VHH binders against Lysine racemase. Designs and how they scored, part 23

Target 1, 368 residues: Lysine racemase, of Oenococcus oeni (q04hb7)
Amino acid sequence: EAIHRSTRIEFSKSSLAYNVQYTKQVSGAKTLWLAVKSNAYGHGLLQVSKIARECGVDGLAVSVLDEGIAIRQAGIDDFILILGPIDVKYAPIASKYHFLTTVSSLDWLKSADKILGKEKLSVNLAVDTGMNRIGVRSKKDLKDEIEFLQEHSDHFSYDGIFTHFASSDNPDDHYFQRQKNRWYELIDGLIMPRYVHVMNSGAAMYHSKELPGCNSIARVGTVVYGVEPSEGVLGPIDKLKPVFELKSALTFVKKIPAGEGISYGSKFVTSRDTWIGTLPIGYGDGWLAEYQDFQLLIDGQKCRQVGQIAMDQMMVALPHEYPIGTEVTLIGKSGKYENTLYDLHKHSGVPPWKITVAFSDRLKRMVV
Short names: E, the ipSAE of ESMFold2; O, the ipSAE of OpenDDE; V2, 0.75 times the mean of E and O plus 0.25 times the DockQ between their complexes.

## First folded at step 10 (VHH; framework vhh_8k46_1)

Design g6 (from g1 with Y57R; at its last look DockQ between E and O 0.01; V2 from the best seeds 0.00; counts 0 for: pae O 3.5 > 2, unsure alone 63.9 < 65, placed apart)
Fold by OpenDDE, look of step 10:
Structure g6 (fold): chain B 368 residues (1-368), chain A 122 residues (1-122)
Amino acid sequence: as target 1 above (368 residues)
Amino acid sequence: AVQLQASGGGFVQPGGSLRLSCAASGRTFDDYAMGWFRQAPGKEREFVSAISWSGGRTYYADSVKGRFTISRDNSKNTVYLQMNSLRAEDTATYYCAAKTNYGDYTPRYDYWGQGTQVTVSS
């Protein structure tokens, strides 16, 4: 982390807690698992994981084994689900760290059984109902997996089963309904484990009542991070609180005469004498080229970013001279103005979750 | 399945101390978060304390905070409850319980041991 730089992500604990409660209330879920994959959607894996329980989060979900390991090594022993597949050779590691481990095939289980030794793996069966990413697609295969787990209870605990909805946040719920129906067909008559979980953010917010027997757990990400899954189409966009702010400060300030190009390629040329501020943030940090010309907030005023965004720096047009060190709000509030992830999304076309994930580990992250 | 056996209960004067132990068998001990509950005559069973599988997290009822300490030794398959500054209101049957690690933070436990009586009286 570049801690000796003003650029920072501020993560709101109170907002997270609020969103967790809101999500539980709307969905009716008694259990909420927060996805913290990809550095907690860019919010900071360890920072978010450390405060998650205090915010009402009942468990964590990661994508890869190393994310889980990192959390454990940080002294956090919260429930962790690994959503992505892992190489079978790492099954003992997953068991050692007590991860609920996603499994997508009988062959994987057979292989794992040979190498687990004294370890017992908590297994989460993946069912593919239409996402076509991972998981079994047939009832027979699912049954075979369950039977195998029962027959090999010395090495396995059948603890979870899940599917992932591909279009749960779509106003057209045709595909959701298709997956839902397929889900219930597949699991009909089968032994269910303790954790039956199908609700991602969209399903939790919009379809919970349609998922009897499968709506006690919300396995969510975007909604808890303050992003309404449908962007206000299916639910109110203003009920969630933003958890993410991005701030920086002017590192250099100069008055540039008219007719001068700013940044690479001189794509922006001053039309008049203009005060220009430099910020220590660029596309290498995750402020992508697509964000060019976005209005930043300085001292409660909108200031246009100007010129091509560089790797580590970018420029902003100022209404007057500001001192070096003046705070700049890229995402967040400044005075009466607020830049939201939605604003940046509208400007750039980049989805909110992709915006936050793109921020590199180099950025300092603070819980506020 | 796991079997739980609690011990360490007895008679003690107010202000005294007791240490409860609960030994687990049947599965690897670190597969479970462990908890202590108590039930007084005519009252509902209430939460006392819990500890995560690794011992990294501990929980206490407000009524016992600062007086009770939960700990575990995974090498011995045992969870402990050190009870200091005991009061008359601490009189109850104490139960040890186990909860799988692969779960949520619900107060539901999967396995329960037999109770051990703690009586605080002058």
Scores: ipSAE 0.072, ipTM 0.613, lowest interface PAE 3.5, mean pLDDT 94
Fold by ESMFold2, look of step 10:
Structure g6 (fold): chain B 368 residues (1-368), chain A 122 residues (1-122)
Amino acid sequence: as target 1 above (368 residues)
Amino acid sequence: AVQLQASGGGFVQPGGSLRLSCAASGRTFDDYAMGWFRQAPGKEREFVSAISWSGGRTYYADSVKGRFTISRDNSKNTVYLQMNSLRAEDTATYYCAAKTNYGDYTPRYDYWGQGTQVTVSS
């Protein structure tokens, strides 16, 4: 993280809290688990995890074991679900760190039973209703897993069961309905654990009332990070609050005569004497080449990014001289203008999470 | 408010192709997600395809996936539906619709065109 540089993400605690409450209200979920995989969708794994509980988040979901370990090592004792399958040899570690651990097969459980020693693992059973990614696909296999867990309660606690909807944000809900019907068929008559969790962002926002008995937990990322899951195809894009701003400042300012090329290959040529500013952000930070020519906000004015984006810096055309240190807003508000992830998506064709996940470790993250 | 005019329907033999157009007027086109829906006589209106305001995300009903393609041209304020490998079951009135960037969390589209008839028959 480059903390001795003006370039930074400012992450809004209040916007996160608002989006959590809004998601609970719309979905009816009493429990919300926030996905913090992939560095909290680029916003900062530890920065987001540290504030999640006070924002109304009831637990955290990660994709890999090491994400969960990092959260624990930062002193966070919140509920943590590991959604991705882990190698069975790490089952004792998952128990040690108190993770709800996703299990996809009886063979995995049998292997874990042999190596847990005195450890007891909190188990989340995966049920594949059509994603074709992980989990059991038949009631017989599911029943066999449940029975094994109960017969080996010295090593296992049957605490969770889940499925994942592939198309919950699709206006054509036939596949969602097929997965839903398979889910209820598979679980019918079986012993259910404390945590029954099937709702991703689309299911939570569009289908919660269609999931009786299985709609108390929302396991979400997108909506809480302030993006409408269908990007406006099904729901409005003005109800969730943006959760971050991306800001920098001018480090060099010069007046360039008419006819000068800017940056590599002279791709931009000035048509008149033009003030040009330089700011310390480039594709090495995750500000990708596709974002070239995007309008940046400086002193409440729109200023066009010009020239090729370099690894560590880029240039912007200025309406007049500004002092070194003048703030530049890339995503966020300046005066009456605002740049959003939707604006950058529209300009560049790059979707919101591809934008934010691309932010590198070098880009400083601050909670505000 | 936006007014939508669907066109390009007609009579076609099974296996044939048609291209539907939906022209928008009255407001900036870039602020809307666009959708195509169809309704056969005596049936409820059903979803066919949708495209995001940016054009970056598309959706298709299972019954048309692989045969129909939605696209948009913001310079012409127009959404297209390219329909290939048409079947008798595709016979319907086709409606275009627009979803604004505001409203509530419902699958409802806010503005609807009058529709264009597609008839697939020998």
Scores: ipSAE 0.386, ipTM 0.758, lowest interface PAE 3.1, mean pLDDT 90
ESMFold2 (binder alone), look of step 10: mean pLDDT 78; pTM 0.785

## First folded at step 11 (VHH; framework vhh_8k46_1)

Design m1 (from g4 with A33T; at its last look DockQ between E and O 0.79; V2 from the best seeds 0.00; counts 0 for: pae E 3.1 > 2)
Fold by OpenDDE, look of step 11:
Structure m1 (fold): chain B 368 residues (1-368), chain A 122 residues (1-122)
Amino acid sequence: as target 1 above (368 residues)
Amino acid sequence: AVQLQASGGGFVQPGGSLRLSCAASGFTFDDYTMGWFRQAPGKEREFVSAISWSGGYTYYADSVKGRFTISRDNSKNTVYLQMNSLRAEDTATYYCAAKTNRGDYTPRYDYWGQGTQVTVSS
């Protein structure tokens, strides 16, 4: 992290807490698992994980084993689900760290049984209802897995079962209904574990009432991070709170005469004497080329980013001279103005999650 | 007053193309998801296509995927439906609809325009 500069992401604990509560309210879920994969969608894996419990999060969901390990090594003992498959050779590690571990095949279980030794693995069975990513697709296979787990209870605990909806945020819910029906067909008459979870963000917000017996757990990400899962197609975009701001400060300020080019290639040329500020943020931080010419916020005023973004710096046109150190809000509030992820999305065409995930580890992240 | 004025309907032979337009007024256009629906005689109204407020996301009924394209121009407060490879079963009255990005989590559309007739026949 480049901590010796003003550029930073500020993560709002209160906003997160609000969104968690709101999600639980809308979905009716009693348990919320927060997806913190991909560096918590760019918000910071460890800092988000550290405050999650205080914000009403009941557990964490990661994509890969190493994310879980990192959380544990940070001293966090929250419930952790590993969503992605892991190599069977790492089953003992998953057991050691007490991860709910996703399993997609009987063969995996058979192999794991041979190597777990004294370890007992908490198993989450994946059911493929139409996502076609991971999981069993037939009732027979699912039944075989369950039976195997029961027969080998010395090494396994059947603790979870899940599916993932591919189109839960689609205004055409035909595919969702198809997956839903397939889900209920597949699990009908089977022994269910403690954790039956099918609701991703879309399902939690839009379809919870359609999932009897399977709507007590919300396994979500998007909505809790303050982004409406359907981009307003199915839900309001004004109910969730933004959870982060991106701020920086002017590191250099100068008056540039008319006729001068700014930055590489002189793509911007001053038409008049213009005060230009320099910001210590650029491509290396995840501010993308698509964001060029975006209006930044300084002292409650909109100020246009000008010239090509440099690797680590960019310039902004100022209405007058500002002192070095003046705060610049790239995403967030300044006075009566607010730059939202949607604003940046509208400007650039870049999807909101791609925007947030693109922020690099070089940016310091602070909980506020 | 909110208005959704659809145009572009008509008669076309199978395999032909039509482009529907819906001009919106009376509300903040870029705060709304726009959608197209259709209703054939004796059938229920069905979803055809939708586009998010920013245009970043598009949705299609399975029956029209690959043939229809929805787009929008927020500067003109207009949503479009390009319909290619039209089939007899596409014959219906087509309706433009708007759903606010505000409010609740109901999937219902808030505003509906008058229908425009599309007839596909040899």
Scores: ipSAE 0.112, ipTM 0.643, lowest interface PAE 1.7, mean pLDDT 94
Fold by ESMFold2, look of step 11:
Structure m1 (fold): chain B 368 residues (1-368), chain A 122 residues (1-122)
Amino acid sequence: as target 1 above (368 residues)
Amino acid sequence: AVQLQASGGGFVQPGGSLRLSCAASGFTFDDYTMGWFRQAPGKEREFVSAISWSGGYTYYADSVKGRFTISRDNSKNTVYLQMNSLRAEDTATYYCAAKTNRGDYTPRYDYWGQGTQVTVSS
């Protein structure tokens, strides 16, 4: 993190808590697991994980073993689900760190059984209903896994089972219905563990009432981080709170005569004498080249970003001279104006999650 | 009053193309998701396509994906459906609809046009 400059993400604990409550209310879920994979969708793995429980989050979900280990090494003992596959040789490590561990095959379980020694692994069975990513695809294979877990209870605890919907945010719900029907067919008559979790953000927000017996757990990221998954197609965009602001400050200000080029290649040329400010953020921070010309907020006014975005800096056209140190809001509120992820998406074509995931480790994250 | 006026329907041969338009008035077009639905005689209305208020998200029914393209021009308060490689099963009355992107959480569309007929025949 670059902690010795003004450029920072201010992450709102109260907005996160609000979105957790809202998501539980809409979905009816009693339990909410927050996805913190990909650096908490760009918001900061440890920063978000440390405040999650007090915001009403009941557990954390990560993609890879090392994300879970980092959370544990930061002193966090909350419930952690590892969603992604792990190499069987790391099964003892997953047990020692107390992870609910996703398993996709009987062969994996048989191999883990040989190497767990005195360890007991908490197992989350993956069922592939049409995402075509991980998990067993037949009732026979699923039954064989469950039987193996029960026969080897000295090494395994059968604690979870799940599937993942590929199209839960599509107004054409034929594929969702096909996956849902397949799920119930596959699990019918089988012993079920404590954690049955099928609801991603779209399923939680749009389909929870269609998932009887399997709708108590929401395993979500998007909605809790303040973005409506369909951008208003299936649900409103004004009920979730933005969870962060991105801010910087002017480090240089000068008046540029008409006819001068700004930044690489001099592609932007002033049409009149123009005050130009410089701020310390660029594509090395994850403020991508596609965001060129976006309206920034300064002193409650819209100020156009001008010229190509450099790796570490960019320039903005100002309506008049501002002092060095004047705050610049890239995402968030200034006066009566607000820039949202939806506004940047509309401007750049870059989806909200790609915007936030692209924020680099250099970009300072602080909880407010 | 809210009005959604769909136009551009007609008779076309299989493999042909049509472009439907839906002109909107009586509401702030930029605050609405726009959708196309269709209904063949004796069948229930079915979803065809939708586009978010910003134009950033588009959705298609599996039956039309790859052949139809939804777009919008917010300066003209108009949503379009470009229909290529038309087939006999595309014969239907096509309706445009609008759904607010604000307010209460609901899957239902708020306003509906009167439709335009598309007939695909030899």
Scores: ipSAE 0.448, ipTM 0.790, lowest interface PAE 3.1, mean pLDDT 92
ESMFold2 (binder alone), look of step 11: mean pLDDT 79; pTM 0.790

Design m2 (from g4 with K99R; at its last look DockQ between E and O 0.92; V2 from the best seeds 0.00; counts 0 for: pae E 4.2 > 2)
Fold by ESMFold2, look of step 11:
Structure m2 (fold): chain B 368 residues (1-368), chain A 122 residues (1-122)
Amino acid sequence: as target 1 above (368 residues)
Amino acid sequence: AVQLQASGGGFVQPGGSLRLSCAASGFTFDDYAMGWFRQAPGKEREFVSAISWSGGYTYYADSVKGRFTISRDNSKNTVYLQMNSLRAEDTATYYCAARTNRGDYTPRYDYWGQGTQVTVSS
């Protein structure tokens, strides 16, 4: 993190808590697991994980073993689900760190059984209903896994079972309905574990009523981070709260004569004598080149970013001289104006989760 | 008054193309997701395509995916549907609709156009 400059992400604990509560209310889920994969969608793995339970999050979901280990090494003993497959040789490590561990085949279980020694692994069975990524596809294979877990209870605890919907946020719900029907067909008559979890953000917000008996757990990311998954096609964009602001400050201010080019290639040329500010953020921080010309907020006014975005700096056109140190809001509120991830998406074509995931380790992250 | 004026329909042979337009007035177009629906005689209205208020997300029914393209021009308050590789099964009245991006989760579009006829026959 670059802690000796003004450029920072201010992450709102209260907005996160509100979005968790709202998501539970809309979905009817009693349990919410927050996806913190990919550095908590760019918001900071440890920063978010440390406040999650206080905000009403009931557990954390990561994609790889090392993400879970980092959370444990920070002293967090909350519930952690590893969604991604792990090499069987790491099964003892997953047990020692107390992870609910995703398993997609009987062969994996048989191999883990041989190497767990005194360890007992908490198992989450993957069921492939049409995502075509991981998990068993037949009731026979699923039954074989469940029976193996029960027969080897010295090494395994059958704690979870799940599927993942590929199209839960699509207004055309034919594929969602196919996956849903397949799920209920596959699980019918089987022993079910404590954690039955099928609802991603789209299913939680749009389809929870259609998932009887399987709608108590929401396994979500985008909605809790304040992003409506359909961007207003299926649900409103004004109910979830933005979870962060991105701010910086002017480090250089100068009046530039008419006819001068700004930044690389001089593609922006002043049409009149213009005040130009410089601020310390660039594509090295994850403020991508696609964001060029976006309206920044300074002192309650819209100020256009001008010129090509450099690795570590960019320029903004100012309506008048501002002091060095004047705050610049890139995402967030200033006066009566607000820049949202939706506004940046509209400007750049880059979807909200790609915007936030692109934030680099260099961007300072603070919880407010 | 809110108006959604759909146009661009007509007769076309199988394999042909049409471009539908829907001009909007009487509301803040940028605050609305837009959709296309169709209804053949004696059948229920079905979803065809939708586009988010920003234009950043597009959605398609499986029956039209790869053949139809939705787009919008917020400066002209207009949504478009480019229809390629048309089939007899695409014959229907095509309706544009607008849904607010605010409020509670509801299944309904707020405003509907009068429709434009598309006829695909040999």
Scores: ipSAE 0.331, ipTM 0.722, lowest interface PAE 4.2, mean pLDDT 91
Fold by OpenDDE, look of step 11:
Parts: structure tokens; sequence; C-alpha cells
Structure m2 (fold): chain B 368 residues (1-368), chain A 122 residues (1-122)
């Protein structure tokens, strides 16, 4: 992290808590698992994980084993679900760290049984109802897995079962209904574990009432991070709170005469004497080329980013001279103005999650 | 007064194309998701397509996926539905609708336009 500069992501603990509560309220879920994969969608894996419990999060969901390990090594003992498959050779590690571990095949279980030794693995069975990513697709296979787990209880604990909806945010819910029906058909008459979870963000917000017996757990990300899953098509965008701001400060300020080019290639040329500020942020931080010419916020005013973004710096046109150190808000509030993630999305065409995930580890992240 | 004025409907042969337009007035257009619905005689109104306020998210009914394209121009307060490879079963009255980005999670559209007739027949 480049901490010796003003550029930073500020993560709002209160906003996170609010969104968690709101999500639980809308969905009716009693348990919320927060997806913190991909560096918590760019918000910072460890800092988000550290405050998650205080914000009402009941567990964490990661994509890969190493994310879970990192959380544990940071001293966090929260419940952790590994969503993605892991190589069977790492089953003992998953057991040692007490991860709920997703399993997609009987063959995997058979292999794991041979190597777990004294370890007992907490197993989350994946059921494929139409996502076609991971999981068993037939009732027979699912039943065989469950039976295997029961027969090998020395090495396995049948603790979870889940499916993932591919189109839970679509106004046409035909595909959702197909998956839902398939889910209930597949699990009918089978032994269910402690954790039955099927609701992703879309399902939690739009379909919870349609999932009897399976709506106590919300396994979500988008909504908790303050982004409405359908971008307003099925739900309002003004109920969730933004959870982060991106701020910086002017590191250099100068008056540039008319007719001068700014930055590489002189893509911007001053038409008049213009005060130009320099910001210590650029491509290396995840501020993308698509964000060129975005309006930044300084002292409650919109100020246009000008010139080509440099690797680590960019320039902004100022209405007047500002002192070095003046705060610049790239995403967030300044006076009566607010730059939202949606604004940047609209400007750039870059999807919201690509925007947030693109922020590099070089940016310091602070909980506020 | 809020108005949604749809146009572009008409008669077309199977395999043909039409482009519907819906011009909006009387409300802040970019604060609304826009949608197209259709109703055939003797059938219920059904969802066809929707687009978020920014245009970043588009949705389609399975029956029109790959054939229809929804778009919007916020500078013109207009939403479009490009309909290609039209089929007899696409014959219906098409309606434009607007859903606010604000409020609650109630599934509703706040504003509805008058219908425009699309007839696909050989």
Amino acid sequence: as target 1 above (368 residues)
Amino acid sequence: AVQLQASGGGFVQPGGSLRLSCAASGFTFDDYAMGWFRQAPGKEREFVSAISWSGGYTYYADSVKGRFTISRDNSKNTVYLQMNSLRAEDTATYYCAARTNRGDYTPRYDYWGQGTQVTVSS
C-alpha cells in the first residue's frame, strides 16, 4: 500500500451495517453470509472481514482457499464458506482452518477420504440447477454423496447444501422458476444439513418468499456493498448506501497559460489561462482510461479531469488556485454534489463491479 | 403531465423487422428504468424487455432473446426496441412503461404508455 499519500479508499462501517440490516429486512433472512471474494469486490478483503461481524454479518464467503487462509491468518475466526472448488490435495488444509468446503462430486469425496487422516472436513454440497458452473445435476448423484458422507462421518460432516441462481435479477423469472423447481425436486426427500442456502443477492431481494425452507440464509455481496442487483429495474437504487469513497489531494498546483497541452500527447489543450492541479492517482491504482474526463469534486465544485491519465498521476482543471493538499473526491460526496459508482459507470460504460475490483492493492483502504 | 408515447408499430411479414420508440415527458427520464410489455388478444400482458436508467443493464424475455434489442437515449428521453426476425407469435399490442429508481421493492411500473400495435403476418 502506498500510504504516504492522500489517495485512499474510505470504507464506511455504518453503511455496511445499514445495508446488512436492510438486506435482512427485505429478504427475511436470519443469517447473512457476505461474499468477500475478489478482495471484497475491491473494498479490501481483510478490513471488510474484520468489521463484518460488528456490522451484523454472520459469516463470510470466499472464492478460493487462499482468501480464507488470509482471513484466518489475520486472526479472524468468523464462519467461512469456500464457494469455489478446491483441489482435493488441499482438503486437509481446509479442514484445519475449519472452512465449510464446497464439494461437487463423489469422486472428490472418495479421494479426500483417503488423505484426510485425522481431519474432519465440513462439507457443503453443490447442486447445479442451471448455473452449469459446479455441482451435481442428478438426484441420484446427490443422494450418493449424502450417503457417502454419512458412511464416512469420521472424515466428513454434512453441514451445507446450496445452489446458485443464474437469473434471479431478471424481470422474466422463467429461468429462475425452472431452477427453483429443479432445486426442490432434487432435494425432495433427502436429508438436509444445517445450512441450506440458495439466495444470492437477486434471490434475496426479489424472490425470498418463493423459497420456503431455503430462505433463512442470504449469501450475498452486491446489495451489502451498496449496489442494487438490477440497477433499478427490479429494485430501488436509493435505499442501499454507498460503502466507499475514493479520495485524494492535490500534490501540485500551477497556472498554465493558454495554448498549452496537458499530459501525454497533449490531448487536452488549454483555451485560456487555467489552474491545473495534479493528483497522485492513475492507472496503477485502478483509475482506468475509460474514466478520462470524469468530473471530480473539489470544495463542492465539479472539476474536470483533463489530459491523458498517467500511470500514477492525473491532472484536473481548477476554477482558481487551490493550495497543495486540497482534498479531491473522485467517488463520494463533496458539498451538494456526489459522485456515485453509478455515475462513473454511466460515464465510462464500465460495469460497477469491474470498477471496484479494478482498484489495486496499492490504494490504502481505511475504515471510517 | 407524464406521457409515454410509443411509435413504430405496424404490419410486417415473418422474418421482418420493426423498431419501436417510446418518447417520454413529464418526468426525469434518467431516474427511471424503462420497459416494454406486450399483450396479445386473449392473453395476459407479458414482459418483453427492460433497460436500467444508465443503459448498463438490459433484460429480455426468453421468447425474444437474441431477436430483440432494447436501448435508450437519455438525451432524447427515448427508449427503443429493435425487433428482428419477427414471428407470428410476436403479434401484440406493445406498451412502454417506466419504473422509478427510487422508492421500495414493490414490483411495479409507475407509468404506462398507450399501446402500439405490431402485427406479424404473411
Scores: ipSAE 0.802, ipTM 0.918, lowest interface PAE 0.6, mean pLDDT 96
ESMFold2 (binder alone), look of step 11: mean pLDDT 79; pTM 0.787

